# VH-VL binders against q9umr5, part 91

Target 1, 268 residues: q9umr5
Amino acid sequence: SYKPVIVVHGLFDSSYSFRHLLEYINETHPGTVVTVLDLFDGRESLRPLWEQVQGFREAVVPIMAKAPQGVHLICYSQGGLVCRALLSVMDDHNVDSFISLSSPQMGQYGDTDYLKWLFPTSMRSNLYRICYSPWGQEFSICNYWHDPHHDDLYLNASSFLALINGERDHPNATVWRKNFLRVGHLVLIGGPDDGVITPWQSSFFGFYDANETVLEMEEQLVYLRDSFGLKTLLARGAIVRCPMAGISHTAWHSNRTLYETCIEPWLS

## First folded at step 22 (VH-VL)

Design pq1
Fold by ESMFold2, fold request of step 23:
Parts: C-alpha cells; sequence; structure tokens
Structure pq1 (fold): chain C 268 residues (1-268), chain A 122 residues (1-122), chain B 112 residues (1-112)
C-alpha cells in the first residue's frame, strides 16, 4: 500500500549506487515499487540540465499515471535540481514527498580536495568566466554554478538555476510556482561533512553572501520574496529539514541511520 | 603566446575513421572550450563540437549523429577529434580552435590550429 | 538550428573604397545576459580563419581601425571604411548564442 518511489541520481552517477537504499526500503516498507531511473548515467550527467529534465519527465509520466494516489521522489545531489525543475514544469505531477539528498539547491561554489578533477581549488574563483557564457551553460555543472563574487553574471547568464529559483524574470514564473506548490512535503537532507556540496547549506537553500558568509534559507531573497514558493511551503508546515553530521557525499544513500531518521518517515 | 599545432594530413577510405590531434602550448588548456570546425574544399565553415577539458565532456552538433567523438588529455594539453564511418563529403580541412578570456568574459575562436586536411576517397 | 545568411556572397571592391557585408540570423542573437554573441572572421587565401570582431562590435587586438561591426537582434554588418590589398579573403559571421553555433556562408572580398 506504499506509494511508488522514484529515484533520480546525481553527477557521474548510475542506478547501481542506490542498491543499499533499495534494500532499506524493501526491508522497512515491503511491497513498495521503487524505480531508480537509469538515464544520463556517468558522463551523460553533464548534459544541459534542461535536456535531463525533459528526459526524466518522459520517464516519470507513465509511473505517475499508474499511481493516482501519488508518488515520492528521492533525488540525490545534482538530481535534486532535476527533480525541483520537474515539479515546476509538470502541471500534472502527483508528488507527495520530494526528498532532496544533499542537493545544491542554491548552487555550488566548490573547493574540495575530494573532487579536484572536477572542482579544483585553483579554479573556483575562475570558473565563472566560462560558466557564465553560452559555451559553459551547455554543461550541467555550469547550470548551477553560483559564484557569490559575480552574482550579476550568475543572475543574467544562468540558463537553469536562476530561472527555477525565480531570481531572473521569465514568463513561466507564475505557472512554475503554482506547480511546485502542489508537492506535499519538501524534505531537505544534508550535512557539514558532505565534502562536495559547497557550501553544504545549499542543500537547505542556504548560500554565501558576497563575503562568503552563509545566509540561511529564511535570509535569502528567493525566500523573502517567495519567488518559487519556499515561504508558502514553510507556512504550510511542508518543509522538513533533516541535517546529519558524519556523512560524506557518496554515503547519503548507503547509511541506514540516515534512511531511518530522514527518509523512511516520508515514504507513506 | 598560445599556439595550437594539429597532426598531419590524412587520406582515408570510406567507412573508416580518422583521429586528428590538437596540442596547445604557450598557455593553459583545461578551462577553455576547444572547438572543432571543418571546411570542405571551396566551401564555408561548419561547427562540429567542442570540449571543455576540465569537465571531461563534449557537446556535439547533431548533424553528425554520433559519428564525432571529441576528447582531451589534460596532462599533455592535447584535444582529439575522431570522425567515424567516413564518407566522401567528409573531405575537408579540420581546424581546432581555443577561446580566450578578456574583460568581457569568455570569447570563442581566438586561436586557431593550422588545419588538418582529411581526404576521403575510394 | 539558427541559420546565418550573408550578403553579398561575392564582393568586388575598388581599392580605397568602402565595403559592407551583411549577416542576418533566423532568430534573435540576444542572450539572457543581454549580450549578442555575433562574431566576424577573416580567412585570407591559404590561411586559417582569424577572429576580427567579437560580440557584434568589439575589434580584436591587432585588427585595423578600418574594420567595424554593428547591428542588433537579427541584422548585423561588417564594414571596411577603406579597403586595402591585404583585405582580400573570405569573411564569415558566426552566432554563439544558441547551440549548435553556426556560421554564415562566407563573403569573398576581391579587389577589382
Amino acid sequence: as target 1 above (268 residues)
Amino acid sequence: QVQLVQSGAEVKKPGSSVKVSCKASGGTFSDYAISWVRQAPGQGLEYLGYIIPIFGAARYNQKFKGRVTITADKSTSTAYMELSSLRSEDTAVYYCARGSYDSGGYEPFDYWGQGTMVTVSS
Amino acid sequence: DVVMTQSPLSLPVTLGQPASISCRSSQSLVYSDGNTYLYWFQQRPGQSPRRLIYKVSNRDSGVPDRFSGSGSGTDFTLKISRVEAEDVGVYYCMQGTKWPFTFGQGTKLEIK
């Protein structure tokens, strides 16, 4: 009797990464239909996020149609941005719980040794130069790169994040907000030991100001202006924040305590 | 000074593949778009695709329908373009090009390789 | 794909006279950041292309002052105020706003 669960993976990822999460769901909620979408695996995860949103939309439509009582989304890392865009562009989605596993919801300004081949320390301050151009925006990393020292460039050049956050005017803003607000719960998961999402508070809609001081969700303009519905969702009691220390970026979907604390309660 | 040096001319049979190299010197490589453009004899320029080596990923012009593969080796500052299932209309000079950064941001095609003639004949 | 159409395709010009090359796109080249990603290239006989103008009107380093670019939206122009013998070659416009990025057909400039 449990609602189907749809899983959306992240950057350089594949469906195999979620085998432990599948085991936890099967053990605690037997009979749950879980679909881990096997689209945009590996290097294909670098394709423009709007291309990924279109592909995932096509995959979720038949699943949602077979589940009139609703579905749940568990969306990991970059996948959380894909899922948030899905909730905005689908006027007929029936998502109850949107579970965001350590996703860079307010963007990425990475500076970590763990992913030097992707986010090298010396390039953090310079990536805006190519990311905020039509050339860079053809890659998913640039679609959510958010350089706090070049916010004007971000606001004007981002083809994805600035739009789904309602930070730049566009003709679909009202419709996208309405669609997003049809979600039952927004479950935000992340923690200080993630090591990749930078700042880690991006998973909770926090982000740097120009001085690299983290402002919390309620201090962000997108919240204060309710540009895509965060203030409305919080007022409904629909936002759940579930931070957990001690979990690295690759371990969010393979930690049983995290699952039982932050995920299981929302898989009705 | 930035310099792009391409591999030498090639003569190929239809149905085979060709791999052209483009080595950058005199500047950095990884955080630029390295583009591939071709020019058939007496014809105009055609954009094949590009790679940003730091991401390890490329964008391809759909016109070539998966026949083009663009890669890069960051350790040697070398980009590669491979065109498979060659046809006679693929006979062209193939250029690589790198952009530059200026006060206005990123700008494409500031530096060009010397070109590599690929001739496809039966 | 954005189609880039140049006119004329062949441009014989008397030495010392002005020349003008038109480039038209099938859709607006204004990007979300307010920039127009329209470029002009020169290809002299037997050489690789060379960028002359970036983002409509900005001359590259070492490009003579007699070259200028203008235009907006879908209509763009490259002008040479006083054609010199070294200007012989083919001129291409290119858009970099919408992937796949595309070139015009080229305009062959010749001295009459």
Scores: ipSAE 0.843, ipTM 0.921, lowest interface PAE 0.8, mean pLDDT 91
Fold by ESMFold2, look of step 22:
Structure pq1 (fold): chain C 268 residues (1-268), chain A 122 residues (1-122), chain B 112 residues (1-112)
Amino acid sequence: as target 1 above (268 residues)
Amino acid sequence: QVQLVQSGAEVKKPGSSVKVSCKASGGTFSDYAISWVRQAPGQGLEYLGYIIPIFGAARYNQKFKGRVTITADKSTSTAYMELSSLRSEDTAVYYCARGSYDSGGYEPFDYWGQGTMVTVSS
Amino acid sequence: DVVMTQSPLSLPVTLGQPASISCRSSQSLVYSDGNTYLYWFQQRPGQSPRRLIYKVSNRDSGVPDRFSGSGSGTDFTLKISRVEAEDVGVYYCMQGTKWPFTFGQGTKLEIK
């Protein structure tokens, strides 16, 4: 009787990483059909996010068609951005719960304790120079890199995040907002000990101002303008915020307490 | 002064593979795009693809995807281009190139390697 | 793919006279950030290519003042105000706005 669950993985990741999450779902909701999408694994997760959205769209269409009463999405890390774009571009999606599991929804800016070789501290202040170029925008990290000290470059050069946030005008903005608003619930999960998502409040649509002070979702211009539907969803009671301390970035999908508290209640 | 030094000329049979190296000296390596371009005798330039070593991933011109692999070794500041299933029309000089940063951001193709002649003979 | 078309393909020029090379793209090269990612390269005989001009009109360091770039949208020009013997070679335009980034066919500049 449970709706099917579709899982979308993150950067440098693969479908295998979700074996514990699958175990938890099977134990608590026996008979749930769970599909962990086997696309854009490892280094392929660095392909442009619009290419990934297109590939995942093709994979989810038959699953959604087979479940006319709806499906749930569990989308981890970078995968949460893929899923949000899917909800915007698909006028025929039937997603009830969109579960965003430690995803950089307002972007990424900073070093990571667990991926230090990718984002050394000295590098974060200079990465905007290649990211806000056509050469950099061909890579997923640059598609959601959000340097608070170069907002003008971000707003104009981002080929993905600035568009799905409605921060730059485009002809599809109204349709994308309408499609996104068809979701039943938006479940935001993350926490201060993540160590990778920077600021960790990006998982809750918070982000840095120019002084690197975090502004919460309700203080963001995209919320205040309701540019893609966050204010409408919150007013409707459709946004669930589930922060949890003590969980590192690689442990979100393998923590039983996190699953029971933040995920399981939304897998109707 | 940044310098790109490529591996030496190669003569290959059809159906084999070639791997050309491009070693950077005199500067940082990892946060630039390292591009590969080829030029058949008497012909123009063709863009094969590029890698940004800090991301460890490459973009390929779809014309060559499936036959071209571009990699980088950050510890040796060396990029590699491997072309498989060689055929006569792959006879060309293969160049690597690196960009630079200015106050306006990233600009491609500021530094070029000396070129590597690859000859594919039946 | 964006097609880059150069004209002429062969350009014989008398020493000391001006030269002009045209480059046309199959679509606008204006990126979302307002920049136009159009580049010019020179390849002297037996040498690797060298970047001359970046983003339409910006001359690289060490490039003589006699070289200039201009244009917008889909139509671009490289000019040499007074051709010198060292200018012999092939000139390429390249677009960097839309992947895959593409080169023009080249214009061979010859003296006489």
Scores: ipSAE 0.835, ipTM 0.921, lowest interface PAE 0.8, mean pLDDT 91
Fold by OpenDDE, fold request of step 23:
Structure pq1 (fold): chain C 268 residues (1-268), chain A 122 residues (1-122), chain B 112 residues (1-112)
Amino acid sequence: as target 1 above (268 residues)
Amino acid sequence: QVQLVQSGAEVKKPGSSVKVSCKASGGTFSDYAISWVRQAPGQGLEYLGYIIPIFGAARYNQKFKGRVTITADKSTSTAYMELSSLRSEDTAVYYCARGSYDSGGYEPFDYWGQGTMVTVSS
Amino acid sequence: DVVMTQSPLSLPVTLGQPASISCRSSQSLVYSDGNTYLYWFQQRPGQSPRRLIYKVSNRDSGVPDRFSGSGSGTDFTLKISRVEAEDVGVYYCMQGTKWPFTFGQGTKLEIK
């Protein structure tokens, strides 16, 4: 018997986007109970991420309770951050594999075609102004906006990413780290041709320094300080990195080769 | 300078809906939060919600239980506030307001519309 | 929700005399960035509200220096050193630290 799979969608997404993934799982792991959480779809995905975390928590708790053997999480794009936070706040989760599917785990600082479509009159360099304010932090996009040129503002105003990263001190940092470390495996998926996640290395906890040079996970302060457990997870062989080229952002959940190579091995 | 011009006064029956517009001119539109606040006759100010046009999304005061819908048209620099299932207690002047940026960051409510009187009566 | 409590609700003042309005919040208004998002608004009779003070003590352009804001945490004060006839109206405090953002009840300033 296969462990249940819980799927969390991304920004402006819906359960319909995962129809191919469901098909693949059904074909390769017949009998798997797959639940695509139909919460915060479409424009509702712009709601504050902590609000989303709470909503998704309410949905996953009963699923986890019925699966004492454990569950797998497949979390796409923005959903990957939701899931990481979820695992941080839950002291009793039973997640075996946390599959982060092209998620901006270390934040977003992109001015891609995708963002230009959403923000045609906005520039990447100016988004910090609204995002790092109480008004901006009420929207999910701002919750993981990571401006490398305004690090102080990020660290102080980010009400979500900076907290789950342990980059800003808070009373729950130790507990959240402990909770997150309950995960069996952290599977990080992404690639250079994503076109949305910027930089694409963010899916692997890489990110820009002050000169917009991309540093890898092992060079990040969150890793060096093990602020939320990345260093510990890596040390015990619990982190899997699965980069793949030639995949656009909207194709991560529908590409068969990607599924077989990066997702399927962790659905046992 | 930035100006916010709201639509004219409305008289509505209970149970109906009203949609108030707020057109911005004299500056940019998308990068600022547009807030909606109302004031019943002789009463204080009440925050309904706000929209950040570049996101195309709004935050709502839950007190209104989903009766408020705030939208924005970036092409016309116009924000809208729709209130449904109107009741007598919704009688009020409705204001839109826009923020601005300074060296300290974003500051809301720098510019105000002239207000729109909405009267709900049977 | 954060409750904003103003006092007094009615403030009769003699022309030329000072005035003081208190605003208390049910919880600290200090945001994670260290700023305190407390605002003061003035609404003259028949007019739209006008922002006077932002972040506790910063005066908007065009606001006379006879207006001053102070306070920290949960206790805030708006002071008018010398009340003028044009100061007649209702004053509101507002917090922008925690959604939903909320206003005080308002203080009606009148000339005796």
Scores: ipSAE 0.939, ipTM 0.973, lowest interface PAE 0.5, mean pLDDT 95

Design pq10
Fold by OpenDDE, look of step 22:
Structure pq10 (fold): chain C 268 residues (1-268), chain A 122 residues (1-122), chain B 112 residues (1-112)
Amino acid sequence: as target 1 above (268 residues)
Amino acid sequence: QVQLVQSGAEVKKPGSSVKVSCKASGGTFSDYAISWVRQAPGQGLEYLGYIIPIFGAARYNQKFKGRVTITADKSTSTAYMELSSLRSEDTAVYYCARGSYDSTGYEPFDYWGQGTMVTVSS
Amino acid sequence: DVVMTQSPLSLPVTLGQPASISCRSSQSLVYSDGNTYLYWFQQRPGQSPRRLIYKVSNRDSGVPDRFSGSGSGTDFTLKISRVEAEDVGVYYCMQGTSWPFTFGQGTKLEIK
């Protein structure tokens, strides 16, 4: 039988968004038990990511316990960060495939139409002021805001991304790395036409330098230092990169071609 | 230059709800945290929660067990605090406050409203 | 929750004399960025609170230099070098390091 699939949604999202994905999985892998976790939906997705990690952990633990052969995780957008953190804090997870579906794995510093409804461009450039404060870090958006022009503030004030990346020293870094490395495969999905994840390469652990030049995963300090296991995973062939053009952010979970090319191969 | 003007005093029955407004003027609105603090007669200050309007979300003191709802209207630069299931012990002056930015970052509570007295009595 | 404990709760002072208020937190107020988000507020009778000090020792604009804040970790102090009549009121410390952010009980400063 197929391993159970656990789905984690993104920012301002809900389980309803994954109805097509469920259909695809059911068609191609009949009998698969798919659980879309209905936690922190809508505005509740703005709650601190560590709070979300704890909530999702409570939900996945019983599922994993009933699946001794392992489970697959499909984590969309912000959910991808939640899942990565989840796998970092769980010393007994049994995740075979961790599918990161258009997630800002290396953070967000966006100026896209999708985010413009939240705040204007002029505010985005100054978002570091509120985000890198105790008041800002109580919201998920700030937990993975990565301002390349204020790296010192990011490294010191980010209470989530900088920690799970191992960019700031903390007492759990070694253990989190060990836990994360339990994953069988890390499947990274994203693309240039996403329109939300900025830069889109963040879905592949690429990100801006101080001049807003996008550097790839292998150029990042977190990779070079193997701070949370990326270099190790790559070395053992456990990282799969699946870029795809022509897909908008809200379509990653509903595109059949994307599913067949980037998701389905890792559900068996 | 920045001013916070709150709505007028309220008298409410137990079990009812009250909604206090806080209108900001003299600066931008969306990128500042608006905090709500209350003070019962002769007592100290108590933090209810705060909202960051650009996120459209608030943080709440769990002490109030979901009775507090904080919202913001960016178009009118107005924050709201609603307290439901009112009790006599909710009788207090309710304050809104806003932060500011300096060269070192964000600092809260730089500006205060005049306070709104809410009296809960049968 | 972080508990903020002020002492004394009542502070009678003679005009022109110095005053000192202590604030202790139940845990360190040092944030990940190295800053300590400890604040002092003044509330004069019948008025809204007013921020005096932010981040332990930074005095707000318009606050007289006779006010000073100090401390680190879990122990903080607000000092008034020479108390004036206008200083009458209640003083509160507040921590902004850990949610929920919390206030001390307040210290009532009165003139003898």
Scores: ipSAE 0.927, ipTM 0.969, lowest interface PAE 0.5, mean pLDDT 95
Fold by ESMFold2, fold request of step 23:
Structure pq10 (fold): chain C 268 residues (1-268), chain A 122 residues (1-122), chain B 112 residues (1-112)
Amino acid sequence: as target 1 above (268 residues)
Amino acid sequence: QVQLVQSGAEVKKPGSSVKVSCKASGGTFSDYAISWVRQAPGQGLEYLGYIIPIFGAARYNQKFKGRVTITADKSTSTAYMELSSLRSEDTAVYYCARGSYDSTGYEPFDYWGQGTMVTVSS
Amino acid sequence: DVVMTQSPLSLPVTLGQPASISCRSSQSLVYSDGNTYLYWFQQRPGQSPRRLIYKVSNRDSGVPDRFSGSGSGTDFTLKISRVEAEDVGVYYCMQGTSWPFTFGQGTKLEIK
């Protein structure tokens, strides 16, 4: 029998967006219990990410308790950051596959017309000014905003991403790393035609340096210092990278080829 | 140069709602926190909540959750505060305020509207 | 919620003499970035509030240099070195470190 699957949605999203993914799972792995968590929908997805982590934690505890052999997480966009924080704060999680579906794991420095009402082209260079303040940190976008030209402000003011990445000292950092490393597999999915995640390599723990040159995961300080376990996990053979071109941000959970190639093999 | 102009005084019956507007001019609007505070006659300041218009989302003081809605229209540079299920205790002057940026970062409450008196009476 | 406690609540002062207003928070106001988000406002009779001091000790432009702010952690003070007639009004402290952001009760300054 197949392990239960828990689905966590992204920014401005709802459980309905995953109807095709549910169909694919039912067709290929009949009998799989799939739960799409219906929390923080729409504008509620802008609430602080730690509030979302707490809410999703309460929802997943009973599901995990009823499945002692383990569960899988499929976490889309902003939801992938929620799920990574869940894996860090839960000392008793039983997640086998954590499937990160086009998630801004190293942060966002967006500058696209697709999200112009959130990330207008003229604003990405200035958004740090409010994001790195207590007023901005009350919104999820600012919790993972990562301005490569103001890294000192990011490191000091981020209430979420700099902490779960181990980029700023935290009394729980050792425990969070230990908890995260209990995951069976980390499946990283994304691609160059996403159009929203900026840089798209953030979905693979890549990110800009100060010159906006993308450094890949293995060139990042968080990897080199193994601050939350990426180097350990890669050395264990537990990181799966599954890039796919030609998929826009809203289409990752509704593309059958992507599902069959990158998701299905990990839904044991 | 930055100006915040609020809508005029309102007299309302208990159980109704009121919507106060706050029009910004003389600068950009969407990337600041636009805050709402109130002051009942002879009493202190009370923070209702704020919106950052570029995110289209607001944070509310839980004391008022369920009765206060804060919105913004970026095209008109106008923020709105709506208070529902009005009671006599909601009689107050309602202020909007915008922050500013300086060398120390973002700072709240640099510019204030003139205030809008809302009177709730039977 | 962070509770902001002002003392005194009523402050009669002789013209030309100094005045001091204390503000205490129920928890530290130091944010993760090292900043302390503590503000002082003045509200003259019949007017909107005016920001005087931001981040503990920074005087806003156009605020007379007889106003100064100090303090750290949980204890803060607004001082007026020589009270003038135009200083009559209510003074509020506010914390901006932890949502919901909160005001003190106010201190009414009067000339005796």
Scores: ipSAE 0.847, ipTM 0.922, lowest interface PAE 0.7, mean pLDDT 91
Fold by OpenDDE, fold request of step 23:
Structure pq10 (fold): chain C 268 residues (1-268), chain A 122 residues (1-122), chain B 112 residues (1-112)
Amino acid sequence: as target 1 above (268 residues)
Amino acid sequence: QVQLVQSGAEVKKPGSSVKVSCKASGGTFSDYAISWVRQAPGQGLEYLGYIIPIFGAARYNQKFKGRVTITADKSTSTAYMELSSLRSEDTAVYYCARGSYDSTGYEPFDYWGQGTMVTVSS
Amino acid sequence: DVVMTQSPLSLPVTLGQPASISCRSSQSLVYSDGNTYLYWFQQRPGQSPRRLIYKVSNRDSGVPDRFSGSGSGTDFTLKISRVEAEDVGVYYCMQGTSWPFTFGQGTKLEIK
């Protein structure tokens, strides 16, 4: 019997977006119980990420309880951050594979076509003004906005990403790291043709330095300091990186080749 | 200079809805929070919620139990506050306000509308 | 929700004398960034509210230097060094640290 799969959607998404993924899983792993969590859909996905974490936690706890052998998480886009936080706050989760599907794991800093409609009159260089304030931090977008030119503001004002990254000291940092390290495998999926996640390497915990040069995961302070367990996970062979070109952001959950190459191997 | 101009006074029956507008001029619109605050006659200020137009989303004071809807039209630089299921206790002056940014960061309520009186009576 | 408590609620003052308004929050208003998002507003009779002070002690443009804000954590004070006739109105403190953001009850300043 296959372990249950829990799917968490991304920004402005709903469970309907994952119909192809469900089909693929059913075809390749018959009998798998797949639950696509229909929470914080559409515009509600703009609610604070901690609020979302709490909601999703309430939904996954019963599922995990019924699956003592463990579950798999497939978390898409913004959902990947929600899931990472979820695994950080849950001291008793039983997640075998955490599949981060094109998630801005190291944050977002870009005005892509995907976000252009959202920020038609604002440049990414100015978003820090509203985002790094109490008013801005009440929205999910700001919770993982990572302005490399305003690192001090990010570190101090980010009420979500900076915390789960352990980039800012907080009383739960050690515990959250311990909890997150309970994961069996961290599967990082993304690619250069995503068009939304900026930089796309964020899906692999890469990100801009102050000169907007992309540094890889191993060059990040969060890794070097092992602030939330990345270094430890890598050392024990628990991190899988699956980059794939030719996939747009909205196609990660519906591409068969991607599924077979990057997702399916971890659903056993 | 930034100015906020609100729609005119409203008289409503209980159970109906009211929608107040707030048009901003003299500055950018999308990247600032538009806050809505009300004040019952002879009473204090109460925060209803606010919207950040670039996000197209608002935060609401749960005290109003979902009766408040705040929207924004970026093309017209206008924010809206709709209050449904009106009650007599909703009689108040409703204010919109916009923030600003300085060296200390983003600060709301730098500019205020003139207020809109909403009277709810049977 | 954070409760903001002002005192006094009524403040009769003689012209030219100083005035002081206290605002207490039910919890610390220090945000993660180290700032304290405490605001003071003035509302003159028949007018819209006006922001006087932001982040505890920053005076808005056009606000006379007679007004000053101070405090930390949960205790804050608005002071008027020399009350003038135009200062008549209701003063509100507000916290912007925790949603929902909340106002104090207001302090009505009147001239004796």
Scores: ipSAE 0.934, ipTM 0.971, lowest interface PAE 0.5, mean pLDDT 95

